# Ledger of designs, part 10: miniprotein binders against Flagellar motor switch protein FliM (fliM)

Target 1, 374 residues: Flagellar motor switch protein FliM (fliM), of Caulobacter vibrioides (b8gxb5)
Amino acid sequence: MADELDDQAAMAQWASENPPGGGEGVNEFGDFSGGMGGWDDGGGDGASERILNQDEIDSLLGFDLSGDGSDDRTGIRAIINSALVSYERLPMLEIVFDRLVRLMTTSLRNFTSDNVEVSLDNISSIRFGDYLNSIPLPAILAVFRAEELDNYGLLTVDSNLIYSIVDVLLGGRRGTAAMRIEGRPYTTIERVLVQRMIEVVLHDLKSAFEPLHPVSFSLDRLETNPRFAAIARPANAAILVKLRIDMEDRGGRIELLLPYATLEPIRKMLLQQFMGEKFGRDNIWEGHLATELWTTQMEVRAVLDEQQVPLSRVLNMQVGDTLMLNATPDSLVELRAGAIPLTRGRMGRRNHSIAVRAEAPLTPAAKKAVQKLK

## First folded at step 23 (miniprotein)

Design t6 (from m3 with K69E K83E Q90E)
Fold by ESMFold2, look of step 24:
Structure t6 (fold): chain B 374 residues (1-374), chain A 94 residues (1-94)
Amino acid sequence: as target 1 above (374 residues)
Amino acid sequence: SDEELEEIKQRVSELRDKIEQLKERLEEAGDPELLRKLEEEIWELLLEVWKLWIELLKLEEGDPEELDELEEELLELEEEIRELFYEVEEMRRG
């Protein structure tokens, strides 16, 4: 296990020195208040939407970190620490969101026939209940299902974007320059138009995930009351992605919320780092798979010879019997992984150990076996 | 105008033809690459139906019976396309 961690650390260091091409659009993923730590902790800055660290929280509550150790005091500190949510670094998911932004810019331009620009404002972690309580109303909340992950997510469309989309699609049918429609229910047509925009976004999200893991996102229902969008327990942590949709004199925001529970089936893939190219030009799935292969350990056998002998001879074999091999000390040995021949090599010594120097390229069978992992 | 309405009618007819061709291609599809291509083509048809529906909503003039018939046809096309899309998604999911 320790060797696998050391290999991943070395690969991560190399990847940081050789970032993906076209990095100008990916150089910032928003401001993570209080910084970010790994999955284990938050590096002292565990609250994504709070700039207060644990020491500041303790002082505000009147706790002394250096005070007397009592079970009640450590228990209260553990409860306070449990209330803080830290953003877990998910490099592959951040790449997915960068791709999503570019896809949405194209798709929404096509959908609206207008000059649309989508940008990523912020990626953070938040408690689900805190998110629902924070949504400015009126809004439309789309509950969607990630079919292959067998769980849900939430897509929130703010009021400004709702009316911007309706206005641009219907060509100013109302003729109002200031679209201030507070206090009235959305019409059937308005709800359908917004639903269609949401479906475009969900399709783009599917496309953004495709290089990593195929996930279909289907709209389950639309809600206008956050209490009916309870797809997770209030204390559960979720990733919150804030997107800005800019049109010339209008626009608004879309927020994508993905509970960590929804992402759990692919968490290991989301944590992987690799040396490779950008999502849109390359297949991130292929790069991620190649990284997994480079860290995989396998048993290799050096086979001098194989012979078929009668079973009776094998069963009657005794210590001291001689089995003649069809090989000489200078014969090449076959390196195998199970039944799959890898290459052939010459025996020799390296330092104080017997070694086999590969003298042929990988066999076609070995190359084919690697490709079957795709 | 009547000419805008006739243009929409022609595009609706073209969509029906494309849907029938896609249904035939889907019956033969087993290759994951072909299924992916078909899924995107079906999605593009859905976007075209929505575009036509919006254009129909924006028409201020026209025979009310023809407008109602076209809207009904577009709703039927949308349902057919959605069924195809979900079928392809299921086939890709295995």
Scores: ipSAE 0.689, ipTM 0.901, lowest interface PAE 1.1, mean pLDDT 71
Fold by OpenDDE base, look of step 23:
Structure t6 (fold): chain B 374 residues (1-374), chain A 94 residues (1-94)
Amino acid sequence: as target 1 above (374 residues)
Amino acid sequence: SDEELEEIKQRVSELRDKIEQLKERLEEAGDPELLRKLEEEIWELLLEVWKLWIELLKLEEGDPEELDELEEELLELEEEIRELFYEVEEMRRG
């Protein structure tokens, strides 16, 4: 959590510091004629920010298998290689999947006529090849197309869910007891029932994305062998969404796999930390943002003293020099978060650590900063 | 079982009537909000066809020929509903 926020801030900072090299158009120093030229509404040339290709995505996510072992301990690759699964947190994608879970709960209840609980177990990043190799068999893999994105996704239904759905839907009458034979090929009826369930989930996925971006999901085919469900290269990064479906004493798992290349056309929208009015006041986002804000590690500095000194004095400091501070052990230390003074406190010791005991309430500046977040 | 089969047949007939009403409404639809509502209604009809198909599969007793004819009719209705769904999707994208 905290490390992932630092990684996002580092990525955003690096992207700002390394703009794609605009060629040095040596625009001549044209004449300083001080005309109050009108605020021409310079129609911002919508620099069609180039959609990243898969190799650029994989490089940004550290999934690039161009493993010439240059220990490039520098730059984004070092950050990403240290975080084996740097999920590029797409905050809007979490909202979409929370919406999906709510929709699926209703839709699957109506579909099965039974009590269904749907939960989100995890969202993670994975290599497409590693995912295909990790699927427990037997399973049904649905290859689906995201029509407006012109790309594919994968929906995997586990064996437990297949059996549970068929048993709930058929009510045990037509030979459902025989379904527990591990390694039997699925019957045509079993396949059709699972296909219809998948179509329900894909419809709910459309409805879950609709407030963000209209995306239609069409079922292309069902596969039982992961080798035939190859929608991406083995090295390609993908988002893996793990859902759990519970139906009283039965249930199983659905996994959604979305290659980053599939989501790339809408990536900017998914990176938005604030969707305005369109998602409504879905208190989930306020709750999630509040939770992430609570988990956000802030550097709090204890400032003992501030002195204005000539730069020459700072540059001439050597190891062993004594800095005289205008602070005593009894002086109040100012606690700051960045440039914002939080409070004042006394220095002390707690066990082996230096501690600051707050002696004053939050400053008016800190209170005003916190109130702007509410 | 005969009462259950007659209930399924009645619901199939009601579905046909709903499909024809949706076709008529779709020809008049020019508003994106109306198209969204029609898409939702078409989806609910597809779910109803699927429920009826599952109910038919659960019948233990019946004339096999009559069951097969009713299964074929449900499959035809599913295809017609899917065509309407695609038409609405195309109209929403245009």
Scores: ipSAE 0.705, ipTM 0.900, lowest interface PAE 0.7, mean pLDDT 76

